# Designs tried in a protein design chat: VHH binders against Iron-regulated protein A (irpA). Part 31

Target 1, 312 residues: Iron-regulated protein A (irpA), of Synechococcus elongatus (p12608)
Amino acid sequence: LITNQTIQGFVDQVVVPSYVSVAAGATQLEQALQTYQQAPTAANLEAARQAWRVARDRWEQTECFAFGPADSEGFDGAMDTWPIDRQGLKTAAAQPVEQREDSRKGFHAIEELLFAATEPTLSDRQHLVILATDLTKQAQGLVTRWQQASDQPAYRSVLLSAGSTDSAYPTLNAAGTEIVQGLVDSLSEVASEKIGGPLETQEPDRFESFVSRNTLSDLRNNWTGAWNVYRGQRSDGVAAGSLQQRLQQQHPVIAQQLDQQFATARQALWAIPEPIETNLASPRGKVAVLTAQTAIAAVSDTLERQVLPLVQ
Key: E = the ipSAE of ESMFold2; O = the ipSAE of ESMFold2 at other seeds; V2 = 0.75 times the mean of E and O plus 0.25 times the DockQ between their complexes.

## First folded at step 19 (VHH; framework vhh_ozoralizumab_d1)

Design e2 (from d6 with K59Y; at its last look DockQ between E and O 0.95; V2 from the best seeds 0.69)
Fold by ESMFold2 at other seeds, look of step 19:
Structure e2 (fold): chain B 312 residues (1-312), chain A 119 residues (1-119)
Amino acid sequence: as target 1 above (312 residues)
Amino acid sequence: EVQLVESGGGLVQPGGSLRLSCAASGFTFTAYAMYWVRQAPGKGLEWVSEISGSGTSTYYPDSVKGRFTISRDNAKNTLYLQMNSLRPEDTAVYYCAKYRRYPSHFDYRGQGTLVTVSS
């Protein structure tokens, strides 16, 4: 099922462009926070908040390929650890960020300082720039680790060498397993933890981006990222050699089921009233959230039970 | 199917040494950072060490720094923890783990290996 074209498309059409997009978003967030620190107007605060949402959107589309450097070199932890240590964050302003625990930096540390109060303090504004500079460094580091060799090969090269006996992916199916498992893990976590946790406990602050009211956008971007991996590209259409195209050719019943399940999950996610964090208080909101949870789980279940065996 | 199987625990006197092993299978081992965590009786989980996928970067909390050394053999899909100068406070069940993003936590799957440091 998995070909060299499948792997090349995944890397060159989805992964690398996604990380480049994240790095650009992080850079814009850093610049917006520098501007806000120097001129703390309401307009500059709103620009910084919007820049955070844009960078967050881009990052959340990368969730289903958080293997390789994102995991093995700690970028995911440094950028997206949740929950954060709120008390430790308050006292950490003087601590060098490169020596901090992951729970005191990254997207959610920035979110706390930027969104929790009506306006950040002078100390918060200084701290935000430190955090955003580190976020930008991490996002750029991910791009570098995928595209450029150093003491380790570029991760693009690691994946494109799949099928060589010396590769971390000694067969094409080993690379295919990583790709499909990433889809399964991301979507099952959305259904069982990101939605399921808050729904089970009825605690709105259990939603990942509760502080900024950005959780629904996160979930929609998780879906978009998985959809892009499945289709093999970030634009409309179906990429040649993509998982979707290969399934359409070789297992059309599975492909038809997955295509419909992705569409149903999208409809359900986009039908949730914003913000998701307040919708657990009403029966209609709960039904919308449950409907989305079930639809997303169905995609993950089909990938795990029917697609994953085809690449192993 | 991801499997993590710990071994090498036992009873050791204070000041002694022990080497733990973790056999990993069912995933591309080098694509992931690996961790040792421990749980003392009646206590919560404590991070003990971290190693990057390549094995070139290692990290330790102050409580074990200088005494514990994490390493990995990527050809054998095996993680190690060398523990020297052991103290009674090191008594715990030790687990190898991957890291999960949401909520951020250590994903340990084995039964662990018991280390007891006692006179």
Scores: ipSAE 0.578, ipTM 0.832, lowest interface PAE 2.0, mean pLDDT 92
Fold by ESMFold2, look of step 19:
Structure e2 (fold): chain B 312 residues (1-312), chain A 119 residues (1-119)
Amino acid sequence: as target 1 above (312 residues)
Amino acid sequence: EVQLVESGGGLVQPGGSLRLSCAASGFTFTAYAMYWVRQAPGKGLEWVSEISGSGTSTYYPDSVKGRFTISRDNAKNTLYLQMNSLRPEDTAVYYCAKYRRYPSHFDYRGQGTLVTVSS
């Protein structure tokens, strides 16, 4: 099922462009926070908050391929650890960011300082620039690790050499397993943990981006990232050699089921009223959240039970 | 399926040494950072070391820094923990783990290996 074209499309049409987009978003967030620090107007605060949401949107589309450098070199931890150490973050301003635990930096550390109060303090504004500079460095580092060789090969090269004795992926199926497992893990986590946890406990502050009220956007971007991986491209259509196209050709019943399940999940996620964090207070909101949870779980289940065996 | 199998624990006197091993399978080992964590009787889980996928970067909390050394052999899919200058407070079940993204936590799967430090 998995070909060289499948892997090349995944890397060159989805993964690398996604990380480049994240780095651009992080840079814009850093610039907005620098401007806000220098001129702390309400307009500049709102621009910084919007820049955070844009960078966050881009990052959340990368969830299903957080293997390789994102994991093995700690970029995901440095950028996206949740929950954060709120108390330690308050006292960390003097601590060099490169020496901090992951729970005191990254997207959610920035979120706390930028959104939790009506407006950040002078100390918060100085701290935010330090955090955003580090986030930009991490996001750029991810791009570099995928595109450029150093004392380790570019991760693009690691995946594109799948099937050779020199690759961490000694067969095409090993690379295919990583791709499909990433989809399964991301969508299963969305259904069982990101939605399921808060829904089961009825605790809205268990939603990941409760502080900024951005959780529904996160979930919609998780779906979009998974959809892009499945289709093999970020634009509309079906990429040649993509997982979707290969399944349509070789296992059309599974492909039809997956296509419908992705569509049903999208419909359910987009039917949830903003913000998801307040929807648990009403029966209609709970039904919308449960419907989305069930629909996302169905996609993950089909990928795990019917697609994953085809690439192992 | 991801499998992590720990070994090398035992009874040791204070000041002694042990070397733990963890055999990993079911995933591309080098694509992931690896961790050792421990759980003392009646206590919660405590992180004790981290190693990057390539093995070039290692990290330790103050409680074990200078006494414990994490390493990996990526050709054999095996993680190691060299524990020196052991103390009674190091008594715990030791697990190797992967990182889980949400919530951020350590994902351990094996039975662990018991380390008992007593005279």
Scores: ipSAE 0.625, ipTM 0.853, lowest interface PAE 1.7, mean pLDDT 92
ESMFold2 (binder alone), look of step 19: mean pLDDT 83; pTM 0.836

Design e3 (from d6 with Y108V; at its last fold request DockQ between E and O 0.95; V2 from the best seeds 0.75)
Fold by ESMFold2 at other seeds, look of step 20:
Structure e3 (fold): chain B 312 residues (1-312), chain A 119 residues (1-119)
Amino acid sequence: as target 1 above (312 residues)
Amino acid sequence: EVQLVESGGGLVQPGGSLRLSCAASGFTFTAYAMYWVRQAPGKGLEWVSEISGSGTSTKYPDSVKGRFTISRDNAKNTLYLQMNSLRPEDTAVYYCAKYRRYPSHFDVRGQGTLVTVSS
């Protein structure tokens, strides 16, 4: 099922452009926070908050391929650890960011300082710039690790060498397993943990981006990232050699089921009223959230039970 | 089908040494950082060590820094923890783990291996 074209498209049309987009968003957030620090107007605060949401959107589209450098070199932990240590974050301003635990930096540390109060203090604004500079460094580092060789090969090269006996992916199916497992893990985590945890406990402040009210956008971007991987591209259509196209050719019943399940999940997710955090308060909101949870789980189940065996 | 199997624990006197092993299967080992965590009696999980996928970068909390060494053999899909200068407070069940993104926590899959440090 998995070809060289499948792997090359995944890397060159989805993964690398997604990480480049994240780095651009992190840079824009850093610049907005620098501007806000210099001129702390209401307009500059809102621009910084919006820049965080844009960078967050881009990052959340990368969740289903958080293997390789994102995991193996700690970029995901540095950028996206949740929950954070809120008490330690407030006292950490004097600590160099390289010395900090992951729970005191990254997207959610920035979220806390930028959104939790009506407006950040002067100390918070200085701290925000430090955190955003580190986030930008991490995001740019992740792009570099995929695109450029250094003391380690570019991860693009690691995946494109799949089938070589010395590769981390000694067969094309080993790379395919990583790609499909990433989809399964991301979507099952969305259904069972990101939605299921808060829903089961009925505690809306356990939604990941409760502080900024950004959780529904996170979930929609997780879906978008998985959809992009399945289609093999970030634009509309179906990429040649993509997982979707290969399934359409070789296993059309599975492909038809997945295409419908992705569409049903999208419709359910986009039907949830903003913000998801208030939907636990009403029976109709709970039904909308449960409907989305079930639809996302169905995509993950089909990928795990029917597609994953085809690449193993 | 991720599997992690710990071994190498035992009873040792303070100041002694042990070497723990973790056999990993069901995933591309080198694509992931690996971790040792421990659970002392009546306590929660405590992070003990981290190693990058290539094995070239390691991290430790202050409680074990200088005494513990994490390593990996990527050809054998095996993770190790060399523990030296053991203290009674190191008594715990030790687990190897992968990172789980949400919530950020350690994905413990095995039974662990008991390390007891006492006279």
Scores: ipSAE 0.716, ipTM 0.881, lowest interface PAE 1.2, mean pLDDT 92
Fold by ESMFold2, look of step 19:
Formats: structure tokens, sequence, C-alpha cells
Structure e3 (fold): chain B 312 residues (1-312), chain A 119 residues (1-119)
């Protein structure tokens, strides 16, 4: 099922462009926070908050390929650790950001200082710039690790050499397993943890981006990232050699089921009124959230039970 | 299926040494950072060490820094913890782990290996 074209499309049309987009978003957030620090107007605060949401949207589309450098070199931890140490964050100015524990930096540290109060204090504004500069460096570092060789090969090269005995992926199926497992893990995590945890505990502050009320956008972007990987590109259509196209050609019943399940999950997820964090307050809101949870789990289940065996 | 199998624990006297091993399978080992964590009786999990996928970056909490050394052999899919100058406070079940993204926590899969440090 998995070909060299499949892997190259995944890397070159989805992964690398997604990380480049994240780095651009992080850079724009850093610039917005610098402007806000220099001129702390209400307009500049809202521009910084919007820049955070844009950078967050882009990052959340990368969740289904958080293997390799994102995990192995700690970029995901540095950028997206949740929950954070809220008390330690407020006193963390004594620590250089590059030496901090992950619970005192990244998207959610910025979220706390930028959104939790009506407006950040002067010291918060200074701290926000430090955090955003580090976020930008991490996001750019991810791009570099995928595209450029140094004392380690570019991760693009690691995946594109799949099938060579000296690759971390000695067969095409090993690379295919990583790709499909990433889809399974991301969507399963959305259903069971990101939605399921708050739904089970009935605690709205257990949603990941409760502070900014951005969790529904996170979940919609997680779906979009998985959809892009499945289709092999970020634009409309189906990429040649993509997982979707290969399944359509070789296992059309599975492909039709997955296509329908992705569509059903999208419909359910986009039917949830914003913000998801308030939907736990009513039985109707709970039904909308549960419907989305069930639909997303169905995609993950089909990928795990029917597609994974085809690449193993 | 991801499997992590710990070994090398035992009974040692204070000041002694042990080397723990963790055999990993079911995933591309070098694509992931690895961790040692421990659980003393009646306590929660405590992070003990972290190593990057390539093995070139390591981190330790102050409680074990200078006494413990994490390493990995990527050709053998094996993680190690060299424990020196052991203290009674190091008594725990030791687990190797991957990091889970949501919530951010350690993914413990094995039965662990018991280290008992007593006079």
Amino acid sequence: as target 1 above (312 residues)
Amino acid sequence: EVQLVESGGGLVQPGGSLRLSCAASGFTFTAYAMYWVRQAPGKGLEWVSEISGSGTSTKYPDSVKGRFTISRDNAKNTLYLQMNSLRPEDTAVYYCAKYRRYPSHFDVRGQGTLVTVSS
C-alpha cells in the first residue's frame, strides 16, 4: 500500500509545509507581542491574542506527525506541555527560558499570561516576549531538523530512505506504520483524552485551551491535520500516491468507509457551538460533544483495525 | 504494540550501584525520547531521567544528578540507567517510559523493576 511517492508526498506536501507555517505563525506572534510590549494599547493586545490563535491553529494541525524530532529532541514538550505550572510560571523570570522545565514555557505558558487576566501586567508583557522568542526558535528548529542535515541527517532524508537497511525505517511498511499510527494516535487522543477527559470529569477547565477558550479550534485543527495526512496534501483534492488514493485503488470499501467517517466527524465537530468549554453546562451541549467524540473515535478505530494491518 | 520491559533491579546496600535495562519494541526507537521514572511505595510517579532520541542530550532532577546516568543503545533498542551512590530514598519500582502528549505525562507500560536500598 505504501510507496515512495506516498512517503515523499507526506513529507514534502504535508509535514514540512506545516512546520514552516507554524514557524511563520510563531514569528508573527513574537512580533505582535513585541509591539504590544512597546505600545500596550487594547488594539495591540487583541492583535497579540489573535496572533496566538493563528499560531496555535497551525501547530494543532501537526499533532498526527509528532514523532521524530518533535518527540526525540523535545520540541513538542518545549512548545506544547499541558498542564503548565502556573505558580512557577509567575516566578520563572529568575530562570533563563532555555533552561526552564517545559511546564513554564510554550503555547500554554503564553496563553496563561496573555489571556487569563483582562490585561497582562508590565512584567507579564516583558515575560511574554521572552516566551514568544523561545517558541519561535523551537518552531524554526523543527523546520531545520526536518530539512537540513547536521550531525544528524535531515528527518526528510530519514523517511525518504525508507526501504534501505541503514534507515530507521528499513521497509516502506515501517514508514507507513509510523504515518498510520500517527493518525490513529492523534485521533484516539482527541476522542479519549482531549474530549473524553473533560466530558468524564465534567470539568470545563480540563479542556486543553480553556484559558483562551480555544479548545474547539484546537480539535478542528487536529481533524484538519489528520485529513491532510490522509489525503497527502493541505489543499483541496487528493494527492497522487497519498494514503487515500492508494486505499481507493486497492481497498475501495475501506476507503469509502474512511471518507464517510472523516466527513461525519467533520460535520459533528463543526456543529459544536463555540466555545466547547461552555457546552458541558447543558445536556444539549454534552450531546453535541459526545456526538463529535464518537465520530472521531470511529475514524481512529477504522484506521487501527483495518488500515494498520495493511502496512504491517 | 509498544512494549517496554525493565530489568536489573535488586537489593543493594547504601552506597552501592545497579544498572537497569529497558528492552523496547513495537515502535521506531530512535524517533522518541525515553525516560526513567520511579514510584516509591505509596507515592506517585517521580521523573528520574530523560534522554533524547539520538542519545546526545540528557536531563536529571537534582535528587539524582551526579549519581545516575541514562544511556541508550539504538542498535539494540535498549535504554539503560546506571545508578551509583544509592541511598535508601532511591528505593522504588523503576519504569522506563515514553512521553504521552495528552495530558503531558509518562507512558508506563511494563511491570517495572524493583530497586531496594537498605542496610
Scores: ipSAE 0.708, ipTM 0.882, lowest interface PAE 1.4, mean pLDDT 92
ESMFold2 (binder alone), look of step 19: mean pLDDT 87; pTM 0.881
ESMFold2 at other seeds, look of step 19: ipSAE 0.672; ipTM 0.868
ESMFold2, look of step 20: ipSAE 0.677; ipTM 0.866
ESMFold2 (binder alone), look of step 20: mean pLDDT 87; pTM 0.883
ESMFold2, look of step 21: ipSAE 0.669; ipTM 0.869
ESMFold2 (binder alone), look of step 21: mean pLDDT 87; pTM 0.878
ESMFold2 at other seeds, look of step 21: ipSAE 0.638; ipTM 0.854
ESMFold2, fold request of step 24: ipSAE 0.690, 0.663, 0.617; ipTM 0.876, 0.868, 0.846
ESMFold2 (binder alone), fold request of step 24: mean pLDDT 86, 86, 86; pTM 0.861, 0.865, 0.864
ESMFold2 at other seeds, fold request of step 24: ipSAE 0.668, 0.651, 0.690; ipTM 0.871, 0.862, 0.877

Design e4 (from d6 with S104G; at its last look DockQ between E and O 0.82; V2 from the best seeds 0.00; counts 0 for: pae E 2.2 > 2)
Fold by ESMFold2 at other seeds, look of step 19:
Structure e4 (fold): chain B 312 residues (1-312), chain A 119 residues (1-119)
Amino acid sequence: as target 1 above (312 residues)
Amino acid sequence: EVQLVESGGGLVQPGGSLRLSCAASGFTFTAYAMYWVRQAPGKGLEWVSEISGSGTSTKYPDSVKGRFTISRDNAKNTLYLQMNSLRPEDTAVYYCAKYRRYPGHFDYRGQGTLVTVSS
C-alpha cells in the first residue's frame, strides 16, 4: 500500500510545510508580544491574543506526526506540555528558559499569562516575550531538524530512505506504520481524551485550552491535520500516491468508508457552537459534542482496525 | 503491536545497585524519547528518567540525579537504567515508557519490574 511517492508526498507536501507554517506563526506571535510589551494598549493585547490563536491553529495541525525530532529531541514537550505548573510559572521569571521544566514554557505557559487575567501585568508582559522567543526558537529548530543535516541526518532524508538497509525505516511498511499510527493516535486521543475526559467529569477546565477558550479550534485543527495526512497534501484535492489514493486503488470499500467518516466528523465538529467549554451545560450543546466524539472515534477505529493491518 | 518488556529488578540492600533493561518492539525506537517511571506501593506514577532518541541528552528529577543513569542501545532496541546508591524510597515497580502529550502522561505497556530496597 505504501510507496516511495506516498512517503515523499507526506514529508514534502504535509509535514515540512506544516512546520514552516508553525514557525511563521510563532514568529508573528513573538512580534505581537514585543509590540504589546512596548505599547500595552487594548488593541495590542487583542492582536497578541489573536496571534497566539493563529500559531496554535498551525501547531495543532501537526499532532498526528509528532514523531522523530518533535518527540525524540523534545520539541513537542518544550512547546506543548499540559498541564502547566502555574505556581512554578509565576516564580520562573528569574529562571533561564533553557533550564526550565517543560511545564513552565510553551504554548500553555503563554496562554496562562496572556489570557487568564483581564490583562497581563508588567511582569507578565516581560515574561511573555521570553516565552515567545523560546517558542519561536523551538518551532524553527523543528524546521531545521527536518530540512538540514547536522550531527544527525535531516529527518526528511530519514523517511525518504525508507526501505534501505541503513534506514531507521528498513521497509516501506515501517514508514507506513508510523504514518497510520500517528493518525490513529491523534484521532483516538481527540475522541476519548480531549472530548471524553471533560464530558466524563463534567469539568470544563479539563478541556486543554480552557484558559483561552480555544479548545474547539484545537479539535478542528487536529481533524484538519489528519485530513491533510490522509490526502497527502494541505490544499484541495487528492495527492498522487497519497494514502487516500492508494486505498482508493487497492481497497476501495475501505476508502469509501473512510472518506465518508472524515466528512461526517468534519460536519459534526463544525456544528459545535463556540466555545465548547460552555456546551456541557446545555442538552443541545452536549448532543453536538457527543455526535462529534462518536464521528471522530469512527475514523480512528476504521484506521486502526482496517488500514493499520495493511501496513504491518 | 507496541511491546515494552522490563527486567532486572530484585531485592537489594540500601546503598546497593541494580541495572534495569527494557526490550522494545513494534515501533521505530529511535523516533522516540524514552522514559523510566516508577510506582511505589499505594502511590501514583513518578517520572525518574528521560533519554532522547539518539541517546545524547538525558534528564533526571532531583530525587535520583547523580544516582541513576539512563542509556539506550538503538541497535538492540533496548533501554537501560543503572541504579546506584539505592534507598528504601526507591522501592517501586519500574516501567519503561513513551510519552503521550495529551493527557500529559506516560504510555507504558509492560508488567514492570519490581525493585525492593530493604535491609
Scores: ipSAE 0.623, ipTM 0.844, lowest interface PAE 1.7, mean pLDDT 92
Fold by ESMFold2, look of step 19:
Structure e4 (fold): chain B 312 residues (1-312), chain A 119 residues (1-119)
Amino acid sequence: as target 1 above (312 residues)
Amino acid sequence: EVQLVESGGGLVQPGGSLRLSCAASGFTFTAYAMYWVRQAPGKGLEWVSEISGSGTSTKYPDSVKGRFTISRDNAKNTLYLQMNSLRPEDTAVYYCAKYRRYPGHFDYRGQGTLVTVSS
């Protein structure tokens, strides 16, 4: 099922452009926070908040390929650890960011200082710039690790050499397993943890981006990222050699089921009333959330039970 | 399927040493950071060490820092924990784990190996 074209499309049409997009978003967030720190107007606060949401959107589309450097070299931890240490974050302003635990930096540390109060303090504005500079450094570092060789090969090269003894992926199917497992893990976590946790406990502050009311956007971007990987590209259409196209050609019944399940999950996610954090308490909101949970779980179940065996 | 198998636990005297091993299969080992976590009787899971995919970066909480050393052999797909100067409060079931992004969730961990530190 998995070909060289499949792997190349995944890396060059989805993964690398996504990480480049994240780095651009982080840079724009840093610039917006510098402007806000220098001129703390309501307009500049709103621009900084919007820049955070844009960077967050781009980052959340990368969840299903958070393997390799993102995981093995700690970029994901540095950028996206949650929950944060709220008390430690308050005292960390004097601590150099490179000496901090992951729970005192990254997207959610910025979220806390930028969104939790009506207006960040002078100290918060100074701290936000420090945090955003580090976020940009991490995002750019992740791009570098995928695109450029140094004391380790570019991760692009590791995946594109799948099937050689010089690759961490000794067969095409090993790379295919990584791709499909990433989809399974991401969508399963959305259903069971990101939605399932708050739904089971009835605690809205268990939603990951509760502070900014951005959780529904996170979930929709997780779906979009998985959809992009499945289709082999970020634009509309279906890429030649993509997982979707290969399944349509070789296993059309599975492909038809999976295409329908992705569409049903999208409809359910986009039907949830915004914000998800306040709609958990209403009967209609609970039904919408449960419907989305079930639909996303169905996608991950089909990937795990019917597609994953085909790449092993 | 992802499989992690711990071994090397046992009964030791306070001040003694043990070396735990974890055999990994079903995933590209070097693509992931690896972890040791433990569960003492009647307590929740506690993180005790982390190692980067290459093995060049390690992290420890204060409770074990200087006494425990995490390492990995990427050619053998094996994770290790060297535990020195063991104390009775180190008594726990020890698990190796592959951390998932969502916090507090170690779906990919072994069945554990019991370490008992007692006279």
Scores: ipSAE 0.561, ipTM 0.815, lowest interface PAE 2.2, mean pLDDT 91
ESMFold2 (binder alone), look of step 19: mean pLDDT 82; pTM 0.829

Design e5 (from d6 with H105W; at its last look DockQ between E and O 0.75; V2 from the best seeds 0.00; counts 0 for: pae E 2.1 > 2)
Fold by ESMFold2, look of step 19:
Structure e5 (fold): chain B 312 residues (1-312), chain A 119 residues (1-119)
Amino acid sequence: as target 1 above (312 residues)
Amino acid sequence: EVQLVESGGGLVQPGGSLRLSCAASGFTFTAYAMYWVRQAPGKGLEWVSEISGSGTSTKYPDSVKGRFTISRDNAKNTLYLQMNSLRPEDTAVYYCAKYRRYPSWFDYRGQGTLVTVSS
């Protein structure tokens, strides 16, 4: 099922452009926070908050390919650890950010200082710039690790050499397993943890981006990232050699089921009223959340039970 | 299928040592950081160690720093935890885990291996 074209499309049309987009968003967030620190107006606060949401959107589209450097070299942990250590974050200004535990930096540390109060303090504004500078370095580091060789090969090259006994992916199917497992894991986490946890416990602050009320956007971007990987591109249509196209050609019943399940999940997820964090207060909101949970789980289940065996 | 199989637990006296192993299969081991987590009776999961994919970077909470050492053998797809100077509060089921996702490590962990520290 998996070809060289499949892997190249995944890397060059989805993964690398997504990480480049994240780095651009992080840079713009850093700039907005620098401007806010220098001129702490309400307009600049709102611009910084919007820049955070944009960078967050882009990052959340990368969840289903958080293997390799994102995971093995700690970029995901440095950028996206949740929950944060709120107490430690408030006192961490004296600690260099590169020496901090992951629970005191990254998207959610920035979220806490930027959104938790009506207005960040002077100390918070200074701290936010430090955190955003580190986030930008991490996001740029991810791009570098995928695109450029150093003491380690570019991860693009690791994937594109799949089938070589020298690669971490000694067969095309090993790379295919990584791609499909990433889809399964991301969507399963959305259904079971990101939606299921708060729904099961009845605790709205168990939603990952509760502080900024950004959780529904996170979930929609997780779906979008998975959809892009499945289609092999970030634009509309179906990429040649993509997982979707290969399934349409070789396993059309599975492809039809997956296409329908992705569409049903999208419909359910976009039907949830914003913000998801308040939906537990009404029966209609709870039904919308449960419907989305079930629909996302169905995509993950089909990928795991019917597609994953085809690449193993 | 992703599989993680822990072993090496047992009964040990306070001050003693134990080495845990975790055999990994079904995924590209070097593409991931790996973790040890533990669950004491009546408590939730607690992170106790992290190691980078290459094995060159490690992290520990204060409760185990200086006593526990995580390592990996990427040629054998195996993760280790060397536990020294064991204390009764280290009594727990120990799991190796893939994916650092708070608050749950349930997605990819084995059945665990019991470590009991008592006299």
Scores: ipSAE 0.551, ipTM 0.802, lowest interface PAE 2.1, mean pLDDT 91
Fold by ESMFold2 at other seeds, look of step 19:
Structure e5 (fold): chain B 312 residues (1-312), chain A 119 residues (1-119)
Amino acid sequence: as target 1 above (312 residues)
Amino acid sequence: EVQLVESGGGLVQPGGSLRLSCAASGFTFTAYAMYWVRQAPGKGLEWVSEISGSGTSTKYPDSVKGRFTISRDNAKNTLYLQMNSLRPEDTAVYYCAKYRRYPSWFDYRGQGTLVTVSS
């Protein structure tokens, strides 16, 4: 099922452009926070908050390929650890950010200082710039690790050499397993953990982006990222050699089922009223959330039970 | 088909040493950081150590720093924890884990291996 064209498209049309987009968003967030620190107006606060949401949107579309450097070299941990150590974050100004535990930096540390109060303090504004500078460095570092060789090969090269005995992916199917497992893990996490945890406990502050009320956007971007990987590109259409196209050619019943399941999951997820955090407990909101949870789980189940065996 | 199997636990006197092992299969081991976590009786999971995919970066909480050493053999898909100067408060079930960011730090963990430190 998996070809060299499949892997190259995944890397060059989805993964690398997505990480480049994250780095651009992080840079724009850093610039907005620098402007807010220098001129702390309400307009500049709102611009910084919107820049965070844009960078967050881009980051959340990368969840289903958070393997390799994102995981193995700690970029994901440095950028996206949750929950935050709120008390440690308050006292962390004495710690160089590079020496901090992951629970005191990244998207959610910035979220806490930027959104938790009506207006960040002077100390918060100074701290936010430090955190955003680190986020930008991490996002740029992740791009570099995919595109540039150093004491380790560029991760693009690791995946594109799949099938050679000197690759971490000694067969095309090993790379295919990584791609499909990433989809399964991301979508199952959305259904069972990101939605399922808060739903079971009825504790809205268990939603990952509760502080900014951004959780529903995160979930929708997780779906979008998975959709992009499945179709092999970030734009409309279906890329040649993509997982979707290969399945259409070799396993058309599975492909038709997945296409419909993705569409049903999108419809259900976009039908949830904003914000998910305040609509969880109402009968109407709960039905919408449960419907989305079930639809997303169905996509993950089909990928795990029917597609994953085809690449193993 | 991610599988993690811990071994090497046992009964040790205070001040003693143990070496834990974890056999990993079903995923590309080097693509992931790996972790040891522990659960003392009646308590929640506690992070104990982390190692990068290449093995070149390690992290420890203050409670074990200097006493525990995490390592990995990427050719054998095996993770290790060398535990020295053991204390009674180190008594726990030890799990190796593959990192996940939500909702828990450590999904995809094994069934664990029991370490008991007592005299």
Scores: ipSAE 0.568, ipTM 0.818, lowest interface PAE 2.1, mean pLDDT 91
ESMFold2 (binder alone), look of step 19: mean pLDDT 82; pTM 0.832

